VH-VL binders against o27280. Designs and how they scored, part 230

Target 1, 266 residues: o27280
Amino acid sequence: MDSMNVPEVLEIKRIVEESESVKTFIFSWDFRREVRPGQFVMVWDFRDEKPMSVSLIDPVRSEIGISIRRVGEFTDRVHGLSEGDLLGIRGPYGRGFELMGRDILLVGGGIGMAPLAALADEATARGMRVDALVAARTADELLFLDRLEAAGVNISTCTDDGSCGFKGFAHERLLTLEENHDMAAVCGPEPMMFQVMRILDERDVPAQLSLERYMKCAVGICGQCCLDDTGFRVCAEGPVFWSQELSRVREFGRYRRDPAGRRVPW

## First folded at step 9 (VH-VL)

Design Q55 (framework fv_libevitug)
Fold by ESMFold2-Fast, scan of step 9:
Structure Q55 (fold): chain C 266 residues (1-266), chain A 122 residues (1-122), chain B 110 residues (1-110)
Amino acid sequence: as target 1 above (266 residues)
Amino acid sequence: QVQLQQSGPGLVKPSQTLSLTCAISGDSVSSDSAAWNWIRQSPSRGLEWLGDTYYTSKWYNDYAVSVKSRITINPDTSKNQFSLQLNSVTPEDTAVYYCARVLRFSSAFDIWGQGTLVTVSS
Amino acid sequence: QSVLTQPPSASGTPGQRVTISCSGSSSNIGSYYVYWYQQLPGTAPKLLIYGNNQRPSGVPDRFSGSKSGTSASLAITGLQAEDEADYYCQSYDSSLSGDVFGGGTKLTVL
């Protein structure tokens, strides 16, 4: 099964259009294989393979969902597929989110809400109080609001341009929200995550952050998955890290890596 | 809130068919949020999962290899129940039989029926 | 004989910590979630732990689960008389294409 590290060819069972640029692809899945919120799979269109976070985990229906934003050639091809078409899925990979305490804050930016939507389902099923801050550049890029509402999540929104909710950045909105949470989970652009992490550290709220950029490398095979100061392989030991682990990483929030592995500013 | 209530005979002769029913209250047998299972328990073999039935877009069944050739698990949507039929029983099938639910997000046997002792003897 | 191996008995005194082990292989615990069930005399098993380490509503926090490699453990801290019961671990086994249970551990509170 997943321990064989070979793609399974699965039929697209259902497609949900989340926005003009985001679709969730739903597949039948054998839940005898463990899959946790925060993990990712490799999606293969029989030409190229890309990592995608798992956004729906439904063992009763025996389904997983993978939410994909249209950003390039691969994702454009996948967006052109229909129910009944086939994709290869390999995984899951990576360390999932851990839940602790009674209260959790989710902070998601854009497509970063995808793994957090799966986490919200698990946290509410566990009986936790869930507050979500959903952030995007514009109203059209806010994702999963209906799904979060259906799960009983307390939702706050913000957009950079003020087209929905608070006008401003996620970290500015966070300063106006309740401070009492036992933990937080954060996923989105690294500059957003860095600012959010600093605020949560000041509030003594332990946070887990998902580093999407490193999912380019599966199962720790590629050196680009390694964080400079810690030696961790993000694909093997991430993509989810506690804020204390990231506080010593020199590149977090300061630099990203290009396709050649070179450091470039945000 | 959800309860499972078992019914069926407590004594079955060798070579006959063992038949048990599990009535569901507080949930639907065709709910896409549940799978409906049969599990038995004996001193010699311990706990043994026998199989399940569940609905997603169509009905599915899974059966344990050890009983696959003689077992049938069927839902009845009109009565909101599911049944177990085990053919050609032997004294080795003597056990306490439980029906049980598997629910979303846990994949665990979260609700169990009261159990029915079935003795296979002449 | 059970597919998952548990000690047949365990014991402790009130207030102590007790740990019950469950050993398997790569075809079960090594690849799949572990669950724990408590069975009081004359009753059906009751779900105690799911997903390796998660508690259902109503289960006291003194019960915890863990998994490492092909083995799992149930820990009970602050042991109480009411904890006297049989405990079963459970996982899925890909080689058997079905759910498998441990042989059970009879916990005695002395």
Scores: ipSAE 0.000, ipTM 0.414, lowest interface PAE 17.5, mean pLDDT 82

Design Q56 (framework fv_libevitug)
Fold by ESMFold2-Fast, scan of step 9:
Structure Q56 (fold): chain C 266 residues (1-266), chain A 122 residues (1-122), chain B 110 residues (1-110)
Amino acid sequence: as target 1 above (266 residues)
Amino acid sequence: QVQLQQSGPGLVKPSQTLSLTCAISGDSVSSDSAAWNWIRQSPSRGLEWLGDTYYTSKWYNDYAVSVKSRITINPDTSKNQFSLQLNSVTPEDTAVYYCARVLRFSSAFDIWGQGTLVTVSS
Amino acid sequence: QSVLTQPPSASGTPGQRVTISCSGSSSNIGSYYVYWYQQLPGTAPKLLIYGNNQRPSGVPDRFSGSKSGTSASLAITGLQAEDEADYYCQSYDSSLSGEVFGGGTKLTVL
């Protein structure tokens, strides 16, 4: 596990409005501390602490970015902050993505594009060909399209309602796309990731999947996110898993738990 | 309420194809929330899972290794049913055959058909 | 031979506790959830326990499940005559890429 356990109070250098509900908060970062795409940090607003994926890694500017979707009182408070305000940042934590081959596929749903945007930057900087399937419920929820385009990524979009690109789900769009990739990286809602994983397995494309629920386990806030029946040490091994590892996780994409701890299907 | 009703011949000759059908009421065979299974039970082998069919953007099948070369499980969306075809049967295929539902992303067989005794004999 | 091992029989008297074991390996029970089914004579199996220790609606709390390592157990407390049935455990097996069952335990209420 990572040894960075004390929050550092950092000034918000810049805020980028990605959509009506998503903002990226940018901080100066000391790159003597390693940070990799797929890792996350704990964001502390001096009241609550929540895990957030790193969405920008820029050693040239000495900056990291953290993208946050507005979904509750913590994120509402953070969204109310301005450039110059302070946040506590602890980390990075977790296992990041591994880049392999020359041609890669990224499949992201909603805020799941955040860690994949950082991966796209690294892959394109290394001269890799990057295809990205960007999925959301509506056109207004598609994230990072301008950034991906500027990086030279080949972009496909889909929306559940058909408001932009292919009308349908990410896995339905994936069935219409080129099969020739050396690896894939996937991040989004678990049911989407499960469907995408099955298609990639049939195409013999090794995939890495990032599971949001395991971010809490990496910092000792474990509950329903830990799966003892797989034998994994999720606090040490997540949030990024290879598809062959994830096939052993019975809970992945199969069900969730309600607040009472009862098993419910997706 | 979801109900499964099986039909098919009770007697099949060795080397022929065993064919059974499971009709579904109260749910859709193309429901993305369910997988439709065949399980058999015999005194010699006990309960044995044979395979499933389910829909999640397209149709998928999983088959038990022991029968994979002889088995086909097919959905019929127009009749809201699914079938089992088992080729080249032998007396060892004599069993009570059940269709059963699993809610997708689970291994719990929560709804079962009534069972059909199939005897493989000349 | 069944992939999961159960005792072929178990017995008890009304009001007593009985336990039925189910033993597997790391490729099944050691890595995956365990399920239990009750089969009354002439009927299809009925789901009794899912997710190692959860009860479906309508199953009395006299029935409970547990799992430790590569083994699982079904416990029945306050035995009733109506509990006389065959009991089967089930799990997924990654080496077989499929669902596997125990050989069944015939419970007799004396």
Scores: ipSAE 0.000, ipTM 0.397, lowest interface PAE 19.1, mean pLDDT 83

Design Q57 (framework fv_libevitug)
Fold by ESMFold2-Fast, scan of step 9:
Structure Q57 (fold): chain C 266 residues (1-266), chain A 122 residues (1-122), chain B 110 residues (1-110)
Amino acid sequence: as target 1 above (266 residues)
Amino acid sequence: QVQLQQSGPGLVKPSQTLSLTCAISGDSVSSDDAAWNWIRQSPSRGLEWLGDTYYTSKWYNDYAVSVKSRITINPDTSKNQFSLQLNSVTPEDTAVYYCARVLRFSSAFDIWGQGTLVTVSS
Amino acid sequence: QSVLTQPPSASGTPGQRVTISCSGSSSNIGSYYVYWYQQLPGTAPKLLIYGDNQRPSGVPDRFSGSKSGTSASLAITGLQAEDEADYYCQSYDDSLSGYVFGGGTKLTVL
């Protein structure tokens, strides 16, 4: 990890509009600093900084990408930026995904597809078979389908409202998919991830899940980023956890924590 | 539809253990999207949450501080039910006792049992 | 005793708008979602509002919730006779590590 205390000021090289509410910001990156799928960076707009997962890792073009959903004042300001504008980037931080075996299942919900898109690129480059279950509330919230298809990923979709693919939740769709995978990676709302984790655990498929909450703690801002019952700290252990680790955490899938570390229902 | 049906004694003597059960239909007590709760209601204390039990990869309990030293909430997967044991009861434990489900996606008490009046008296 | 404060009573006539307040602190309503329950005489409480302002299926749109800071409100528009009931707010409290309820408001439809 580099740049714990000092962000690099980087120029926005390219912006990709993923949907009406999501953009990917692409920067030149010096890959002498390794970046792995599942890691995040702190994005600084010279007023506030927020953690964002890395969604594109391209050592051939010397680029990284960061996908940002418009959900508040900070993200609204960042979405207003243009190619050529500057952002501060610190990182990467956190534990990335580990790849094993010959085939992998990705299960992503909404913006949770962002770190999984980077993982899909690495898994396909490694010669793995990749199946992706992409879940969202509505069809317009399904992200990265074209990128996944271009990478050779086998895609299944589901939406809560049935506007694209299976009508229902990710875990309901997962029950209709083949059971044989050497591993899985999951990122999305915690209730979705918990339901998916349980099915994968019953199938003896080792899974990694990305808990993107408390990413500020991983850069040393606070020590309150702790998962209930295990003493795990997202800042020390995460954001990526194996399912066996999370199965021991009472609050996983039931509560999240706010920036002050307070328990908040999903 | 999910339904909760309570059973247990309506009269308990002071210093004894109050025992109630809540039978679940239409859902599993080991359902990964639910926590199973006990709540009581009395004129003096109003609605008071007592605790819960829920399953992830193993069973967990949360208990209200006010009853933590006296309370046990246990699931029974074979009968698809969960129980409340409250030790060393006093007349102040007289209340209508409800079992209720918390659904993780909303975190609300969305389904309630019919309620059981428990009187603690000699 | 109740941790969240509600008025003990409220009243209105058919067609009127009625609001019921629920006040707490930063350890509960200020940090956590608020829920509302309707209790008809002799019955268990029924979920009316979850997540501050969401309605379950089957709850008329005459019922709405709102939250600002450490206080929440339940609004009932077009008041009807069958709305006569006790209403309770509920949240979570991190200093108590548990769910907390308001004292209840008895709504009388005149």
Scores: ipSAE 0.000, ipTM 0.407, lowest interface PAE 16.0, mean pLDDT 82

Design Q58 (framework fv_libevitug)
Fold by ESMFold2-Fast, scan of step 9:
Structure Q58 (fold): chain C 266 residues (1-266), chain A 122 residues (1-122), chain B 110 residues (1-110)
Amino acid sequence: as target 1 above (266 residues)
Amino acid sequence: QVQLQQSGPGLVKPSQTLSLTCAISGDSVSSDSAAWNWIRQSPSRGLEWLGDTYYDSKWYNDYAVSVKSRITINPDTSKNQFSLQLNSVTPEDTAVYYCARVLRFSSAFDIWGQGTLVTVSS
Amino acid sequence: QSVLTQPPSASGTPGQRVTISCSGSSSNIGSYYVYWYQQLPGTAPKLLIYGNNQRPSGVPDRFSGSKSGTSASLAITGLQAEDEADYYCQSYDESLEGYVFGGGTKLTVL
């Protein structure tokens, strides 16, 4: 939120290999600074800074985890680091998920499972029943299955190519699953989230969705964080939104923004 | 299934207004999951997108830069259709005009009307 | 001129493989999905490929799409007489702020 915030330099305590392309970097954390599932941090390698979702919150061990997918020069450099190396961490930022009721459905696509894994931990700690639909293009891109299983989560998988679980997209699999949930949380590619949101709206299941593309706004780039004429200030309200809020956002699913800030279709 | 039915063929004189309609069945013109488009096809310009209209809490439209000053695309919820008005036509506007659907999160024209030949000639 | 460039014609014999190219720039194909349409004589275009390489239900697996850099290709294997048609590629162009089509390729089955 505050553009004057200074990164804290932290030592990488442990690295978990989640897949060939994803690693979780674990740091000691002072929990006098509140961190909630759905929030993110800015990760600084002393050259570039990028937003990353918090994927592990462990007050007992005094640790947080940040899961990073290898997709470019910055993430390639970070993936080359080892235990004992240093990174700058600024945050946390953004609005976290809210939990209500007894039963929650998590729907995650690819790296979108990262914030949902942290949410699963909190929900199970609260005694909620947690069902997770984990979606990816292929079996080797499914994330956090062992962690979710260890937490007692009921897991369903789907892959576009059918290499694990249901063959098809998340929303197609969701249509075959039990309809009774008190709430849902969804994170992944925006086309997936829109299709899932529509099904959940029809089932009268309140859902929260996390919009990764707006994470940068939450670090205090005010004036550039409005989604449209509804007055949404992503830097104040996002990246997590209720489905009812998103249904009023003209840009969701119709436009994205290019590097110059212009609206372009999908 | 969704089908689009266009107004019949027409002759329009230069400087007049071209008016076409596209009737929708199997979906609603005010569906928030679709955008309703006009595309034309001529030997000189090939396939050319003209614009769209769609509903998302209120009505919106987008227009191609080449026709933006002369074009209006309007929905009609009572008849479940949408229209094209193109003002000040010239012989270069002679084309087969198609209406077409784009689904949300897509730039694909997945369903097309049958096409209407419009000749602009004195 | 068309923003996306296709060869004006292509030909093949039944059972052969034909490929139709579509060339653009970083402002269109290089940044956005590519779509392909088949137009049989006297009919409207029909969606054949979306999202660079996906087929709608009902499109035979003989049709496939691919994209590399600023160019895309439509491949037809096991060519059949019924494939004789015009083929159009489509993308979006950020400088024009609109959808753009290729000039079309007339495929003749000899």
Scores: ipSAE 0.012, ipTM 0.543, lowest interface PAE 8.5, mean pLDDT 85

Design Q59 (framework fv_libevitug)
Fold by ESMFold2-Fast, scan of step 9:
Structure Q59 (fold): chain C 266 residues (1-266), chain A 122 residues (1-122), chain B 110 residues (1-110)
Amino acid sequence: as target 1 above (266 residues)
Amino acid sequence: QVQLQQSGPGLVKPSQTLSLTCAISGDSVSSDDAAWNWIRQSPSRGLEWLGETYYTDKWYNDYAVSVKSRITINPDTSKNQFSLQLNSVTPEDTAVYYCARVLRFSSAFDIWGQGTLVTVSS
Amino acid sequence: QSVLTQPPSASGTPGQRVTISCSGSSSNIGSYYVYWYQQLPGTAPKLLIYGNNQRPSGVPDRFSGSKSGTSASLAITGLQAEDEADYYCQSYDDSLSGYVFGGGTKLTVL
């Protein structure tokens, strides 16, 4: 059954400062309403509603967490809130990650580590071996390292500026890692995901990738969420796709769509 | 390492067709993570992008509006190169012509050819 | 006229900071990434900065880029004699459906 698409007003139970620009907001959650890693919720501050990935799923404590990067007026207002304040939450929405095999590689860039942190928790709880490649522009933007370490995840880092770990991009670091995995999950900027997907495809590692553009279109009309000439509707079938599904998408990693639907480079 | 090597005539008469070739080494012209571009540079117009060709499921071309009616960029997979044909040239087409690569993920002109000075004069 | 506006010249002495501006509109810099190129005399342009503020491998960290609204800036700290060159900004323009360049800035190291 389709769920009623109405926000629930929830109290902010706890706030975790992940970095100078990222906070995780934690809410009590009724797990009769299933939430899976890779899904997102709509966050309503009683003025505007924006999609945010679920970054913590804790049925034992009956909590979910939502990680939000400060990038504009809506996120500035939400970052100004305190424990005890109220937000509207509706969802979850979208197709989540699927787990298979005995080991998994996570490749995350920036805020893309948010849904992957939730996935890491589920994979480790299932007894899988988890390796994570965490990428950011600078050391201060690397997210969830403490959570991943506490979960028993094997962590590799890379930063564009070399301030932590490998100096370079995620795909450059991945080329120096020779270990094969049964599957991978990738979330971050689309250009990063494209390069990572190609390497994993060459290594015959099935991968699932989460497309940010789906979340931006979740509130209604989704012209920008349509993938070129494959018949895919990210808003209906995403945000998580297998690499085989994306291999025939002409625009993935090369171009995006502007508000008028025209191709523009990244 | 990827290199681009240009060849073609340095002198073209007005009304004729300007023809240049860019040979690629270290990458494939049909690589689906690259687009292959022509850019020119003149004192009067500065740096000016002319167009690109790239392969995904088939070949695609995009051209700058200023030259679109006169320009063709054509890949050759057997020779691993791509060419520029510019029809009906005028003295205003006098410039240093560069071929360049754009990588899909960076969208930057990251590798450039050595440049070819083309003078349009009778 | 160039679509993106740069000062035609800039100068500094060794060890100083120099900044080169690049101004556009909502159809280009306001909506799309900015790239910077260095051109030494007699050579092709070389990529210095992509994605507003990212450096390719081999570019020293004394080169940095930034973008605010419809304008971008290239900063060079610890200026060296070898930095004497022409510098160009580049973006994409959706009204022209193509890549656009600035007019270039001739940097002189005094």
Scores: ipSAE 0.000, ipTM 0.434, lowest interface PAE 13.1, mean pLDDT 83

Design Q6 (framework fv_libevitug)
Fold by ESMFold2-Fast, scan of step 9:
Structure Q6 (fold): chain C 266 residues (1-266), chain A 122 residues (1-122), chain B 110 residues (1-110)
Amino acid sequence: as target 1 above (266 residues)
Amino acid sequence: QVQLQQSGPGLVKPSQTLSLTCAISGDSVSSDEAAWNWIRQSPSRGLEWLGDTYYTSKWYNDYAVSVKSRITINPDTSKNQFSLQLNSVTPEDTAVYYCARVLRFSSAFDIWGQGTLVTVSS
Amino acid sequence: QSVLTQPPSASGTPGQRVTISCSGSSSNIGSYYVYWYQQLPGTAPKLLIYGNNQRPSGVPDRFSGSKSGTSASLAITGLQAEDEADYYCQSYDSSLSGYVFGGGTKLTVL
């Protein structure tokens, strides 16, 4: 819809503090603009715009939520806002997750749990069985555990330092979990997603993976949104991709780009 | 471009198995962008979704609770088609049966077959 | 009785605006996309609206959809004689774990 390219000025209805570094901003939303888990919006603070994943989709209350991690000047300014303050929102943009089967696995690392929390809500509302593997560096950085528990999700945790749940990485924990899933959805650091994808491929579990780092433009074509050998434009054809699509991309899981566009190993 | 063509018997006796086939042209039955569905329509019950089959690394089925004990939906990749088998039919199963495609990222039935009237009577 | 409720009939004259309602609950329309189908006599249903308000290519812009809470509406502006058909809404229902349809609305163009 062309009207989705015009920012709407919305009032911050509620703010939830998810962790020391993450807040969810909740807005009233007109669901004549459909929003799917895995899609993103452009958030405008009247100085800069940045892409943010939608983490709450609640048509019953007519609300959306956007979870934002504090990582720079823009996010620091947004974190300083209060209920009643205004932000510009446009979108949604991008390809969202698709739910298939009856038993699903969610694997999230850090802020990557944000779009997966919205997906968990949809899946549980559909009567699906949801297992979530929530990974972070430390216990304090595990996100949405209370919300997932309230939704009836079966939760496994892991932390790099062992401060909560399994001590180790998401893919190491995944090796100890049951294999009986019809699909998986994965969002987090690319090295984590690459390792998880390989295990799921061996188990014949189709996986959808969200490439959050490429959500840098909402309109037009962008060179930074292209994937190496495949030529996919993440902002136009993603950010969600099936594992079969990503398995042919040499860039995925091997290297990233620094601000100058140079390839840097993970 | 994408078309669905149905074939099968128009008359089935009570207690027998109803068998219908849907041939696909312009798309692959194993496309990971689509699910292949059966829907029926009767004056008494209206439109009823019966179930689907779809491929994502392996084949899956979903079935409506009302028919799941009697229904099988199977793909045939060599013939690019899928079928419906409904066991132990009763006069209540009299309906026009449609095959239809659902787009993966939209739960829309975007392409429909022509429909097959199936009458269950002795 | 259908899970989604539509009026059994609607009517209008050429050029006017007609709306067809579809009512559900939190387990279906309140949580999921709404779709609309047109069925001409003797033919299969044809997709008119997907994702609450999106229109497939080839569907005239006089057809539009909207959704609010647990209800949805199909609007037809500039009504034409060829719009005389049955119209069905559709969603997904989490309590039934399956797709659900409205009972259909017979639109008569007077």
Scores: ipSAE 0.005, ipTM 0.397, lowest interface PAE 16.0, mean pLDDT 82

Design Q60 (framework fv_libevitug)
Fold by ESMFold2-Fast, scan of step 9:
Structure Q60 (fold): chain C 266 residues (1-266), chain A 122 residues (1-122), chain B 110 residues (1-110)
Amino acid sequence: as target 1 above (266 residues)
Amino acid sequence: QVQLQQSGPGLVKPSQTLSLTCAISGDSVSSDSAAWNWIRQSPSRGLEWLGDTYYTSKWYNDYAVSVKSRITINPDTSKNQFSLQLNSVTPEDTAVYYCARVLRWSSAFDIWGQGTLVTVSS
Amino acid sequence: QSVLTQPPSASGTPGQRVTISCSGSSSNIGSYYVYWYQQLPGTAPKLLIYGDNQRPSGVPDRFSGSKSGTSASLAITGLQAEDEADYYCQSYDDSLSGYVFGGGTKLTVL
């Protein structure tokens, strides 16, 4: 719709510090505009605009949350804002996650846990059994553990350095978990998602993976959000894709494209 | 298991109100995880979504633009059911009416009622 | 009138591959998941494919879905007599703020 393409200037209602590098910005939201886990919004600081995944969907409080990791000039400026400051929000955009069955496995790496936290809230409210594998380099980078625990999620953790839970990578931890699931949702670094996808495919578990690639514009503006070989546009046909679709994409897990369209290995 | 049970076949005269109910077992009509839908099927129009009702912190309704001026969908939490009222019916409203569930985080109609044939004629 | 376009009929012989198309626009299939339903005579529609290409438990692997741009397809391999039914595609349309269905395809097994 046209109204989804016009930025609305919203006041930052609350800021939650998730870690030293991640903050969640909470805004009042009119839920006549549907928002689903896995969708994103364009965040405008009146100077630059960037896509950000929705990490909190709370129709009871009429709020949405957007979790932002500090990685560059735009995110540095946004992290410098305070409650009461204004940001432009446009959207939501993209396809959200699909929920079917009785139980779901969530596999999140770093900031990839943000859209999965919103999904976990909805899955638990639905009465699904939710198992979450939360992965990071160190214990300090594990996100949303308190929120997941409050929602009744069964949590497993792993860190590369062994500072919390299993010492190793998400796919190594997944190999030690034999629980069967009706479906899975995965979000994190693409090499992690590729390894996790392979294991879930071998177990015949349908998986949805959220791809956050180099994006410079929202849906309908320009076609910069493409996957090689298939021509999928992440902002139009994603960001959520089924594992069966991604198994045919040669670039997935092997290389990405920089802003000039050149292949860059992971 | 979740089941939906509808009213039996009906005959409604033109200009009157069509009324159907759908009884839910195995789930709650006020569950915040589901939306409860009415869909109809006729040879001329195929499958048409009519609208839904669902609960989060309060009750909501969405209605298809084609019927929005004539339709009301209401929950009844005490009987664990929901209803369809369609006003000012014409012979074009003759159809098999289905109630169906959508899980709020999916757009799939995963559970369907048995269907109710409604004939609009004098 | 249906918002999504399907051929009104399709046919095949046992063992053959049959495909059924579903065409839409950027406001529906181009932006949202596609679902497929099988309707046997005298019964309610049954969910056959969700999320463009996934099968619910109990659906044979002979059924598969695919999507490209604003069009989707249902493929049936190893066609069997019991596959004779009406097939409907479905998506969500953000310009209508509602669910939309295809006109249906009657599949005849010759």
Scores: ipSAE 0.005, ipTM 0.489, lowest interface PAE 13.0, mean pLDDT 83

